VH-VL binders against q9nrl2r1430to1533. Designs and how they scored, part 54

Target 1, 104 residues: q9nrl2r1430to1533
Amino acid sequence: GGVHELSAFEQLVVELVRHDDSWPFLKLVSKIQVPDYYDIIKKPIALNIIREKVNKCEYKLASEFIDDIELMFSNCFEYNPRNTSEAKAGTRLQAFFHIQAQKL

## First folded at step 23 (VH-VL)

Design p3a
Fold by OpenDDE, fold request of step 24:
Structure p3a (fold): chain C 104 residues (1-104), chain A 123 residues (1-123), chain B 107 residues (1-107)
Amino acid sequence: as target 1 above (104 residues)
Amino acid sequence: QVQLQESGPGLVKPSQTLSLTCTVSGYSISSGYYWHWIRQHPGKGLEWIGNIHRSGDTDYNPSLKSLVTISADTSKNQFSLKLSSVTAADTAVYYCARTDYEWGSFRFGLDVWGQGTTVTVSS
Amino acid sequence: DIQMTQSPSSVSASVGDRVTITCKASQSIRTYVAWYQQKPGKAPEPLIYDASSLQSGVPSRFSGSGSGTDFTLTISSLQPEDFATYYCQQWYATPYTFGQGTKLEIK
């Protein structure tokens, strides 16, 4: 149901945020630190944005929520080479997400 | 206080496997972000060998000729290094070190080091 | 691999001097740089993380700055215990390479 699904999304976001590999994803990438980021990434997203969408009940389907999370990781891997600290963190966090998402 | 201590044989013959253990005290290795091995050849600079994440994921320096294996034993609060088929080029002081995690940010650096252990590769 | 070119390789200075050591990365590495101090026969000790954050317990005379490719370690007023070898390290991508080191000697 909708209420149960919403709570599941909230809980999963909390778990992602608390994960030690969440540091690249907590908020949008800084244009100051990474000037060319938004020239490359056209659909930027972060956990704080996803959390806000959850709170506003913008996700009607679990697939929509999952799509945003996957977009977040996709952006990371698109911009960051595999051997970067961000990509490594993203890889681990995504793996964690995939396990947790099975509960949705 | 967090302390790291390297241990293992100080002498290894060529072609053999170098094995070292880092014992961590005052802190659980399961709480650390990364656990690293670094070495320093006599009179030279520092070389990053590799690390292991708390999840068990490992990362190794591809420039090393020897096969690198890093593992962790949470029950003993230790993590280990193995270098296969060593040569004289692997003679060095070997350090274990930690990268800690602060929520919301990654503290890029090695904030705690072992005292180092000398390993000599010689016939 | 990302190369960290450290300069100078050696420097002579006197107590009270301002000392600056530079590390140049072969590519942009944001602020992902750490600095270490090593004395003879001892393990390295951390000084700076994330380019400009002072490690706990490190004297305030040490400071770090920089972003992108150029990074600097500064000792505002050199003390006798500061004569040692210093290393930078990048944390942008594996392998997490070090600079070749700077030996700070007494003049």
Scores: ipSAE 0.909, ipTM 0.958, lowest interface PAE 0.4, mean pLDDT 96
Fold by ESMFold2, last read:
Structure p3a (fold): chain C 104 residues (1-104), chain A 123 residues (1-123), chain B 107 residues (1-107)
Amino acid sequence: as target 1 above (104 residues)
Amino acid sequence: QVQLQESGPGLVKPSQTLSLTCTVSGYSISSGYYWHWIRQHPGKGLEWIGNIHRSGDTDYNPSLKSLVTISADTSKNQFSLKLSSVTAADTAVYYCARTDYEWGSFRFGLDVWGQGTTVTVSS
Amino acid sequence: DIQMTQSPSSVSASVGDRVTITCKASQSIRTYVAWYQQKPGKAPEPLIYDASSLQSGVPSRFSGSGSGTDFTLTISSLQPEDFATYYCQQWYATPYTFGQGTKLEIK
């Protein structure tokens, strides 16, 4: 909700975007490169979408913001086997997120 | 200019532990993304042994997992390979290599290689 | 493990020829392929990453293409210094496997 929470959400999403393991999560997965992705993942989300939702004040509670971030990671782990480069990046970025989210 | 240099014994006896070190100059290993070990058997192709991520996470080729350890020492700007219980099948040229980082891009590859060190496993 | 199969195993060609080397993955690996050139007695050198992106300093006669399972490395006008063995490597999942190599001989 309030101004300080919106600023904290913006700061957290910026930190995620700057992280070197953010590359799988910056934009929605390309249907051209991954034709079956949207058959498997029904609630697609990416950092650019989350950032836009923060900018439009669409999150009313911190839990709603956290849920979208965790959805992003769960989508990654649902679609990608654990030994893939995407899943390894997701594991590290999620760990970073958990550390940063303690500041909320 | 980033340079990688392998060092270690060229001759190792069967059942011993092969220990190699890669010294990195002109670049901090803590700034790299992944650091790898690769080997090439005589007259044969390349085999990925494993890597270490800047976070300390390691991944190993499953064919070697129980025998291999990769570690890093950021204070010495080095990373190392240990391969236990070697046999003649471990005779190869061993390379260390780097995966570069580029924000927002999938740039996986081995962009810098050491010159290689020959290891022979023999009595 | 993802198997990378290169074709042909060897090729002989003349200076100026166009040469194509193929690498096939045992499953879809998106564009996560790198190519390397190795001259005798030397470490491999990077040519291509992400299927089609040229490594810095690589001559423009080298190009890469492909997505999914089928990938190619093309040399548009073969030069004498291109005598080498070429390897592909997948970066989709560990272990990051190499193809078996393609030896290019210059006549």
Scores: ipSAE 0.768, ipTM 0.907, lowest interface PAE 0.6, mean pLDDT 92
Fold by OpenDDE, last read:
Structure p3a (fold): chain C 104 residues (1-104), chain A 123 residues (1-123), chain B 107 residues (1-107)
Amino acid sequence: as target 1 above (104 residues)
Amino acid sequence: QVQLQESGPGLVKPSQTLSLTCTVSGYSISSGYYWHWIRQHPGKGLEWIGNIHRSGDTDYNPSLKSLVTISADTSKNQFSLKLSSVTAADTAVYYCARTDYEWGSFRFGLDVWGQGTTVTVSS
Amino acid sequence: DIQMTQSPSSVSASVGDRVTITCKASQSIRTYVAWYQQKPGKAPEPLIYDASSLQSGVPSRFSGSGSGTDFTLTISSLQPEDFATYYCQQWYATPYTFGQGTKLEIK
């Protein structure tokens, strides 16, 4: 159960990272490039952070893992208007995630 | 090498639908990040019309008065543009172009262009 | 829509000159800017992507810089083949608007 879940989380993160629409999500948003980002987004997260949590076995439930991924997307959509390149990438990546997450 | 080629009627009557096709060679459209249509009115600058992502997701310039439709046919390795109810204002050279992707970084830009095709809207 | 105010509209220069073209975005657009060169009767050709990355095959005399709202295209030493019209384009949000263009003419 748990071992299989961890493997599934790892695999899903790998798939997300390799996705072409992952570019906004690979690392935390740069405060230099986006000075007001952290004034708006209070729980910043990115795929590298999620990957670390997976590697450290911090996710005990699939729901916890999913929550972090959804938070990542939520942050993107909260900060970025719908017509931005990040939001567009996020929309597609989230759709991909939702399909893949059905395997969890 | 990647090549893009626009094709379609060079003359369209007002109120009709402008239809163009971009044929891609040397590269699968399924591998491209974005496929775009851009136009240039005679003696004017460039105007982004819209694009289609490899997933089929489309985005259009809302400033265009005409209804824009962009579609892709992977079996023919081409993508198309339709502008409904055209007017003389739609007379322009129309370009198709590509945006590619490098892992970890979205290459913001149009790295490959077609040679362009002239479309004249006239009665 | 995001406005890209390109300046100057026209510039005259001589071979060997250093030329700078500017684009100012109506809002912060990070580094999401591309530059193109267009010669009469030809399709635009890519020069720069992501504000400062040189496209393959483009001479090193071309360079791009900027972040946020102010972006520049620089030709360090103008060559005869560089006389053309140049355009910037923002990629922050759709529609992906272009600058109005800068016609670089021979002095």
Scores: ipSAE 0.908, ipTM 0.958, lowest interface PAE 0.4, mean pLDDT 95
Fold by OpenDDE, fold request of step 24:
Structure p3a (fold): chain C 104 residues (1-104), chain A 123 residues (1-123), chain B 107 residues (1-107)
Amino acid sequence: as target 1 above (104 residues)
Amino acid sequence: QVQLQESGPGLVKPSQTLSLTCTVSGYSISSGYYWHWIRQHPGKGLEWIGNIHRSGDTDYNPSLKSLVTISADTSKNQFSLKLSSVTAADTAVYYCARTDYEWGSFRFGLDVWGQGTTVTVSS
Amino acid sequence: DIQMTQSPSSVSASVGDRVTITCKASQSIRTYVAWYQQKPGKAPEPLIYDASSLQSGVPSRFSGSGSGTDFTLTISSLQPEDFATYYCQQWYATPYTFGQGTKLEIK
């Protein structure tokens, strides 16, 4: 990816992190708090990991970046029932992401 | 200082709609994470009715028999509760409350409450 | 719905006593629990959030602990103004249910 794409990814991650509904996604889920999480979710990911990948220029295509973000949400919805606080936050954050991703 | 205050009729007839408004002062409702309605039947515990997120997303307690509607008016810095087809079981003190957002931390809870308003359902 | 079973329903204690109130969730709810104090004729006031975080302005004699299904509110040394009804609430999933309450009375 070009410099412009990298900047766009960085900016979008910043916007996601600063979003009020980012709290479930800032870091990987704690195995202490959720002991069975990693038995169910096989490809865990979080915004801090995605941010690191962006900083390391690991995303060559916008689709790769989008895939990781979508994976993050997919994991949330796979593990958390719809009525959970995490799922609700995820739903709102994903909607925000989809709007912002159109700018990529 | 953030203040919440409930308002509305204290007496509602059965089968009518209960309508309450929570007026928020010292804080924009657009800045809050959740805005809630809670009630307390006389001599009983607390019951969560529902909430509205700053985005407009609402969530209601499915255990309530009445149809619940919560809405927000940012221009007036208010949010409201409507319960349709009320019965005597809806007699209670009704509270509005706030959940604020704290970045990077889970601070879910009702950190600011209104003083409560008594609503009696009676013919 | 997630049930929060609060115990005891009532307790009598004296000033200076250590008081413990518990809430048991019907399923694991992580640390998503808040505690409130309600005095007669008044609105509830927040005490604890996220199971163990003390709300601003709340005396340090109040503390919360627990994760998963078992949660505890502790008053290390009961003061006269602490006689009230206490409630837990879960924030894991809607509806955000409360415990049935614990009335703390003077012995």
Scores: ipSAE 0.909, ipTM 0.957, lowest interface PAE 0.4, mean pLDDT 96
Fold by OpenDDE, fold request of step 24:
Structure p3a (fold): chain C 104 residues (1-104), chain A 123 residues (1-123), chain B 107 residues (1-107)
Amino acid sequence: as target 1 above (104 residues)
Amino acid sequence: QVQLQESGPGLVKPSQTLSLTCTVSGYSISSGYYWHWIRQHPGKGLEWIGNIHRSGDTDYNPSLKSLVTISADTSKNQFSLKLSSVTAADTAVYYCARTDYEWGSFRFGLDVWGQGTTVTVSS
Amino acid sequence: DIQMTQSPSSVSASVGDRVTITCKASQSIRTYVAWYQQKPGKAPEPLIYDASSLQSGVPSRFSGSGSGTDFTLTISSLQPEDFATYYCQQWYATPYTFGQGTKLEIK
């Protein structure tokens, strides 16, 4: 059971990374580019971090994996207004994620 | 090679609907990131009208007084612009353009343009 | 909406000159800026994306720089074919607004 779940998480992360709207989420936001980001966002996370957690088998439940992905999107929408390019990409990627997550 | 071509009536009467189509060749619109409409009033600068994402999501410039509708037809490899209730202020050269996405690289910009089509609003 | 204030509105220069055009954003927009060249009666052509990346096929005498609110397009040595109107555009938020343009004329 655990091996099958791990492979499912890995596959989902691969699909998210390959998505064209993944560009805001591939790595943590740069303090140089966005100086006030970490004053606002207290639990920063990105797809590369989530991928590492998957590879290290840190997710024991599917709900834990889903929570981290949702946190990633929540951070994006908390910091970025709706009309920003990041928020628009996030909206589409999250919709894609919700469809794929049903397979977990 | 990717090519875009605008088509539609060059003359529209006030209060009517302006309708234009952009035909894309050498590239599937389903593979693009954004498809845009831009216009340029005679002797003036460029104005972004709106776009459509390959998913079908649209964004419009709220500063435009006319109702803007952008749609895509993947079967014809085309996307279209409609402006309702036009006035003389909508007289312009209209361009369609593409934004393509390269994974791992931010490439926002209009990298391919149509030649433009002139639309005159006059009674 | 994000305003892109472009300067100067017009500039006269000679072949071989170094030319600089500036765009100032009304708020921080990271590096999300593109530059275009437009000749009379023609569609605009892309020059720069992501503030400093040169589009394919564009001569190396063109360069872009900047981040935050201040952005610059530079032509290191002006050529006869470079006399045209130039526009910046921001890609941070919709609507994706343009600068008002800079007309580069022969002195």
Scores: ipSAE 0.907, ipTM 0.956, lowest interface PAE 0.4, mean pLDDT 95

Design p3a
Fold by ESMFold2, last read:
Structure p3a (fold): chain C 104 residues (1-104), chain A 123 residues (1-123), chain B 107 residues (1-107)
Amino acid sequence: as target 1 above (104 residues)
Amino acid sequence: QVQLQESGPGLVKPSQTLSLTCTVSGYSISSGYYWHWIRQHPGKGLEWIGNIHRSGDTDYNPSLKSLVTISADTSKNQFSLKLSSVTAADTAVYYCARTDYEWGSFRFGLDVWGQGTTVTVSS
Amino acid sequence: DIQMTQSPSSVSASVGDRVTITCKASQSIRTYVAWYQQKPGKAPEPLIYDASSLQSGVPSRFSGSGSGTDFTLTISSLQPEDFATYYCQQWYATPYTFGQGTKLEIK
């Protein structure tokens, strides 16, 4: 959509980035630091990439934006066992996202 | 300057519930990222008991899971540990500790510790 | 549980020496390691987080390195106040386990 939706997507991404549990999701996982990550995760995505896609108006529907955010969390839970610090942050940030996404 | 201080009974009888409180001064407990309990057994190393996140979510060492409760009282700027059904094996120095918030980085560690309180389970 | 194995259990050294203490994780934990110093009768004090980042107020003679499974704490020129027990702790997954400790003693 429209300009109103673009502003809402940008506001939501900013709130996700600002959240104290955003640390695992700010940038793509480093292949050097985590060599096997990209063997397991085939559709990598992170908040900086989603924010860039919002800025470039690459989302035509709110569902496309929501799908990228949910993919980000799904990747986290696929790669990381639930007792990891990364997965715990993902669980909390996803819960926050679901609350904020109700406003879209 | 942030200070953490443990308080509670130093002697507890077997099968009773150990109850400890950590009082935080110079810092709001709601501003922290995680608040932890750790213990150190006589002549042994350190054991992480569990923590509470600023949201109220808790995680416990699986070895203690059904016996431990960690809670926070933001109005008193305190967080607490309850360990039920204690035995002599629970004799230790108990510490409370903080993991500080730092946006954008993985800064996990225990950056501030209490002085520790000795708990003996006997008699 | 992730096991953290410290080596050696004890080190005897002199003032001015370089000392290296190692910590090995039972699985890859990225850089999610912290190091602590504990003197007798006192609580541990933080030294290092995220494998190599120096905690505020810690002297620059302390340094940390490593990633994956192998981590080291180095004291480049030992001072009298550095005789203590040192612990590593992993922060990758709960329970957040500690190493068994390394006691650094005066020769």
Scores: ipSAE 0.750, ipTM 0.903, lowest interface PAE 0.7, mean pLDDT 92
Fold by OpenDDE, last read:
Structure p3a (fold): chain C 104 residues (1-104), chain A 123 residues (1-123), chain B 107 residues (1-107)
Amino acid sequence: as target 1 above (104 residues)
Amino acid sequence: QVQLQESGPGLVKPSQTLSLTCTVSGYSISSGYYWHWIRQHPGKGLEWIGNIHRSGDTDYNPSLKSLVTISADTSKNQFSLKLSSVTAADTAVYYCARTDYEWGSFRFGLDVWGQGTTVTVSS
Amino acid sequence: DIQMTQSPSSVSASVGDRVTITCKASQSIRTYVAWYQQKPGKAPEPLIYDASSLQSGVPSRFSGSGSGTDFTLTISSLQPEDFATYYCQQWYATPYTFGQGTKLEIK
């Protein structure tokens, strides 16, 4: 691969990944650890996937990028009740994202 | 090394507010993931009271009859517990504790505890 | 709330024995379990986090395992200093409930 200057999307993904509440979102949920996850969540996504899409320049519009990030959070809240550790982390991370997304 | 120390009145009258403070040394509370309060009734097990996240978000055990308030003061590197309208049932040893964060993984546990402080609710 | 049912409530054992304590969650909680040791008059000390990760400074004779609903704390060869009360705690959802405890006594 080549060396590229970080785009706004790349920068935001980096910030999300580095956030302390990113742990539920770094990679796809393990089917071994959560056997019924993929029975419920039909469009799984994670930050590593989004990062890859960014690196491949698959997002032509900011709205497309935002949609994937929101999908990631939506999946979290769909599967995890509000009082779960994942949902709590997701809530905080999403709030952070919404603030950072204003820069896009 | 990281140390936590509980402080506050050891005696509280019924219907009054129990107030405790946890002083953290050797580590900034702003760097911690969660800061917790736990209590232990005499001769009984452990009960999670609540916590505060570094962002200021709080979470409380709904099973407690008293109104729980947890707050943090970063300038003093302390966080506090308030229980309103206490009764004899709130007599316990109260502990403060930490949950740390390792990047990429939530360390599910309390890795540092205070020594605990005894609070007796009595008229 | 998620219930953590710890078993046994008490156990008598001898030095050198293999001791197993179990904790059963009322629902699947992944690997979000911690274990603690508490001696009389002292604060609890951490043993295990994330079900199977040994806390720093804890002897290797302690180990944790499990996922989903069933979790186990094992002491491979009991030492005199291991007689204490042990607690599990779930970190899946608030309130972060504890098991009722297991008192490990000398036989």
Scores: ipSAE 0.907, ipTM 0.956, lowest interface PAE 0.4, mean pLDDT 95
Fold by ESMFold2, fold request of step 24:
Structure p3a (fold): chain C 104 residues (1-104), chain A 123 residues (1-123), chain B 107 residues (1-107)
Amino acid sequence: as target 1 above (104 residues)
Amino acid sequence: QVQLQESGPGLVKPSQTLSLTCTVSGYSISSGYYWHWIRQHPGKGLEWIGNIHRSGDTDYNPSLKSLVTISADTSKNQFSLKLSSVTAADTAVYYCARTDYEWGSFRFGLDVWGQGTTVTVSS
Amino acid sequence: DIQMTQSPSSVSASVGDRVTITCKASQSIRTYVAWYQQKPGKAPEPLIYDASSLQSGVPSRFSGSGSGTDFTLTISSLQPEDFATYYCQQWYATPYTFGQGTKLEIK
């Protein structure tokens, strides 16, 4: 897409980053602190990477942008049991995302 | 400035429901990240009972799941604990506590505690 | 549930000594550990969060370290007012379990 789509993607990413529950998703998981993460998660993604892809106009369709955001959440739930602090944050941020994505 | 104070009965009979309230002053409960209940059994360690998130989501210790309810009343700046079907094993000092918020950082911990209230379950 | 095992159960030391208390998790919990000090008849008070971050107002003689399963609380140059029971607590997953406590006695 056009300028309107890029602005909408940027606004949504900014809202996600500012959300209280964004802390697990700001950057990729550290291989050093979590050595087995990349054995389990094959397509790692985080908000900083998504934001850069928006800045570089790498999303051609809104569905591509939404797919990366949903991938971020599915990775969280794949690696983290639901009773973990990370998964609880992911659940709340995903709910917030679904509300905000209706504006696209 | 932030203060938490527990209130409720000191003596409860077996099989009854224990009801405690935590009153928060100097801080809006809706600004907190998590609000918790903790208990300490006589001469023993600490046990996490559960919490409530600012969104209203609750989590409970699985050992107490069906017996515990935590709720918040933002208009009174309070949150509460109900523990049903109590036994002598529920005799403890009960604390309310806060987990503070810091954007971008993992800051989980209980940074502010109430003074505690002693609850005895006895016939 | 994640078990948090503290050692030693008690420690006796002199003023000026360096004291370490260990907390071991039954599984990896990253750095998601907090430490508390509790004096008799009082509520616990926070010391450390996120394994090594000092809570505001806590004297700099307290420090924390560790990641994964092994964590330590260190008191450099022990003071008489440090007599208390110390608890660790994990924040990785609910229920957010505490260690059983370590009683620090001043000689």
Scores: ipSAE 0.765, ipTM 0.906, lowest interface PAE 0.6, mean pLDDT 92
Fold by ESMFold2, last read:
Structure p3a (fold): chain C 104 residues (1-104), chain A 123 residues (1-123), chain B 107 residues (1-107)
Amino acid sequence: as target 1 above (104 residues)
Amino acid sequence: QVQLQESGPGLVKPSQTLSLTCTVSGYSISSGYYWHWIRQHPGKGLEWIGNIHRSGDTDYNPSLKSLVTISADTSKNQFSLKLSSVTAADTAVYYCARTDYEWGSFRFGLDVWGQGTTVTVSS
Amino acid sequence: DIQMTQSPSSVSASVGDRVTITCKASQSIRTYVAWYQQKPGKAPEPLIYDASSLQSGVPSRFSGSGSGTDFTLTISSLQPEDFATYYCQQWYATPYTFGQGTKLEIK
């Protein structure tokens, strides 16, 4: 065995989750801990939500899946200044994603 | 288990380049998340100099940016600091330190420190 | 740069006392604070990361709390080995600045 029978979307999301720099993206940002986040970010998304959408077959096209992943990174860079630990992680994970997405 | 040890000259003349090496034992430098240099000025406390990520990306304190270079040599399990054009203000104890990796958590901090090496800048 | 201001600069206390040390950030830094203990002639040692998470091997009498701009380190029952200087450090954004330190002395 292995990842036989996993969709290409599931395989990619698993690789993102396992990456060192996934820590800012695993779950939605807490409104309690970051009260102004949802005043700025209107389309919040995180890896756990994307993974659930894959499990529920909510992506009809690869472009829809890719758009959600790119939205996740765009939200990170919109909210977080570039010198933050969050944005540095986002930059590295996005670069990794671009490499992995080419293999789809 | 993991040990970090700084090495380099203890006396440096003004305008010279300070060069320090951190040797890592009991742990592969490529397994770490970030490797840092910190210094402690006499009577002033701690200052973060900069770091290097396992990918090779570096970040430097903006107050030192044009003067600092941090690099890693994976084959020797070492990372290094170069600070150019030193003055008496660069007299300090210099530490190397690690930020460890733990999947799924924000674990930023300096969990292992070297013993420190005293550098004095004087004519 | 994010300034980290520790209070007090020094504390005099007795064995068994409860001690709190505060650290205030010049802007919100979520929970991205670490705490260190430094004894004379030695490197700092980690105590707390992510504001409240205890580093492995650190005695349970140490605890941390706070979020946003205000953070505390608490020692619930002071032991002789706890007399040292304590530093906070923010990890929200580079440069990763330290507080100026709090010296904890024996009465």
Scores: ipSAE 0.782, ipTM 0.902, lowest interface PAE 0.6, mean pLDDT 91
Fold by ESMFold2, fold request of step 24:
Structure p3a (fold): chain C 104 residues (1-104), chain A 123 residues (1-123), chain B 107 residues (1-107)
Amino acid sequence: as target 1 above (104 residues)
Amino acid sequence: QVQLQESGPGLVKPSQTLSLTCTVSGYSISSGYYWHWIRQHPGKGLEWIGNIHRSGDTDYNPSLKSLVTISADTSKNQFSLKLSSVTAADTAVYYCARTDYEWGSFRFGLDVWGQGTTVTVSS
Amino acid sequence: DIQMTQSPSSVSASVGDRVTITCKASQSIRTYVAWYQQKPGKAPEPLIYDASSLQSGVPSRFSGSGSGTDFTLTISSLQPEDFATYYCQQWYATPYTFGQGTKLEIK
């Protein structure tokens, strides 16, 4: 909705991107590197896509923004076992997100 | 230039606790991404023992999990390994090592190693 | 645990030779492989991370390739200082296991 809400979404996405555990989430997973990813994950999403949706004012409610971020983490944990480097990064970044999202 | 140096007793008796310290110079331990312990048995290959993340989270080799503790002391710029109930099988050269941080890149690897310290477990 | 099977266990080669060392993972690990060189009595030194990215200061005669389960380290023109033991290590999942090593000896 309003300019302050859009600024809050952008600030949160910037904080996620800056985080040192953002590396798995910056862009969509490569089908070349991970051929079976899109057979398992049907609603792919990444931080660059979420940031673009914020820039285009595509989120009407904070819950819609939060849902996309949580989908990003859910995809990570669905595809990656918990002892993987990807899942460990996801766990830490999700915890960070939950702290930052309390401001919404 | 960053340097890592292991220290601790070279001889430990069976059933005792092996305690090693890695002293980091030329670099703040809080700036690193992961800090690791690795060992190499005589005439054999390398074994990852575990690590500690910048956040304080630890991961241990499941074969050692109930016996190993890794901790960090940022005020001394050190991290340490404790391995309890040692046996002759724990005789090895022990290394500390770093995984560095670079935003946006998967740079997992051990980019800096200590010199190694030999630990012998015998009566 | 992910097994890293390294081959050959040893190789005898001459200065100037092209040498290829392989590492096979027991499951797909993307490109999450590092390579190290270890000389007798010394700590290992990093060569390659992320399958193909050369560590700073490593000579260009070293290269890495692979994705999924099959990875290679290649030395394009062997130098006297390259006689050492080489290890791969996977970084996909804990425990971060190493290959058994490949000893590169003078023919």
Scores: ipSAE 0.763, ipTM 0.907, lowest interface PAE 0.6, mean pLDDT 92

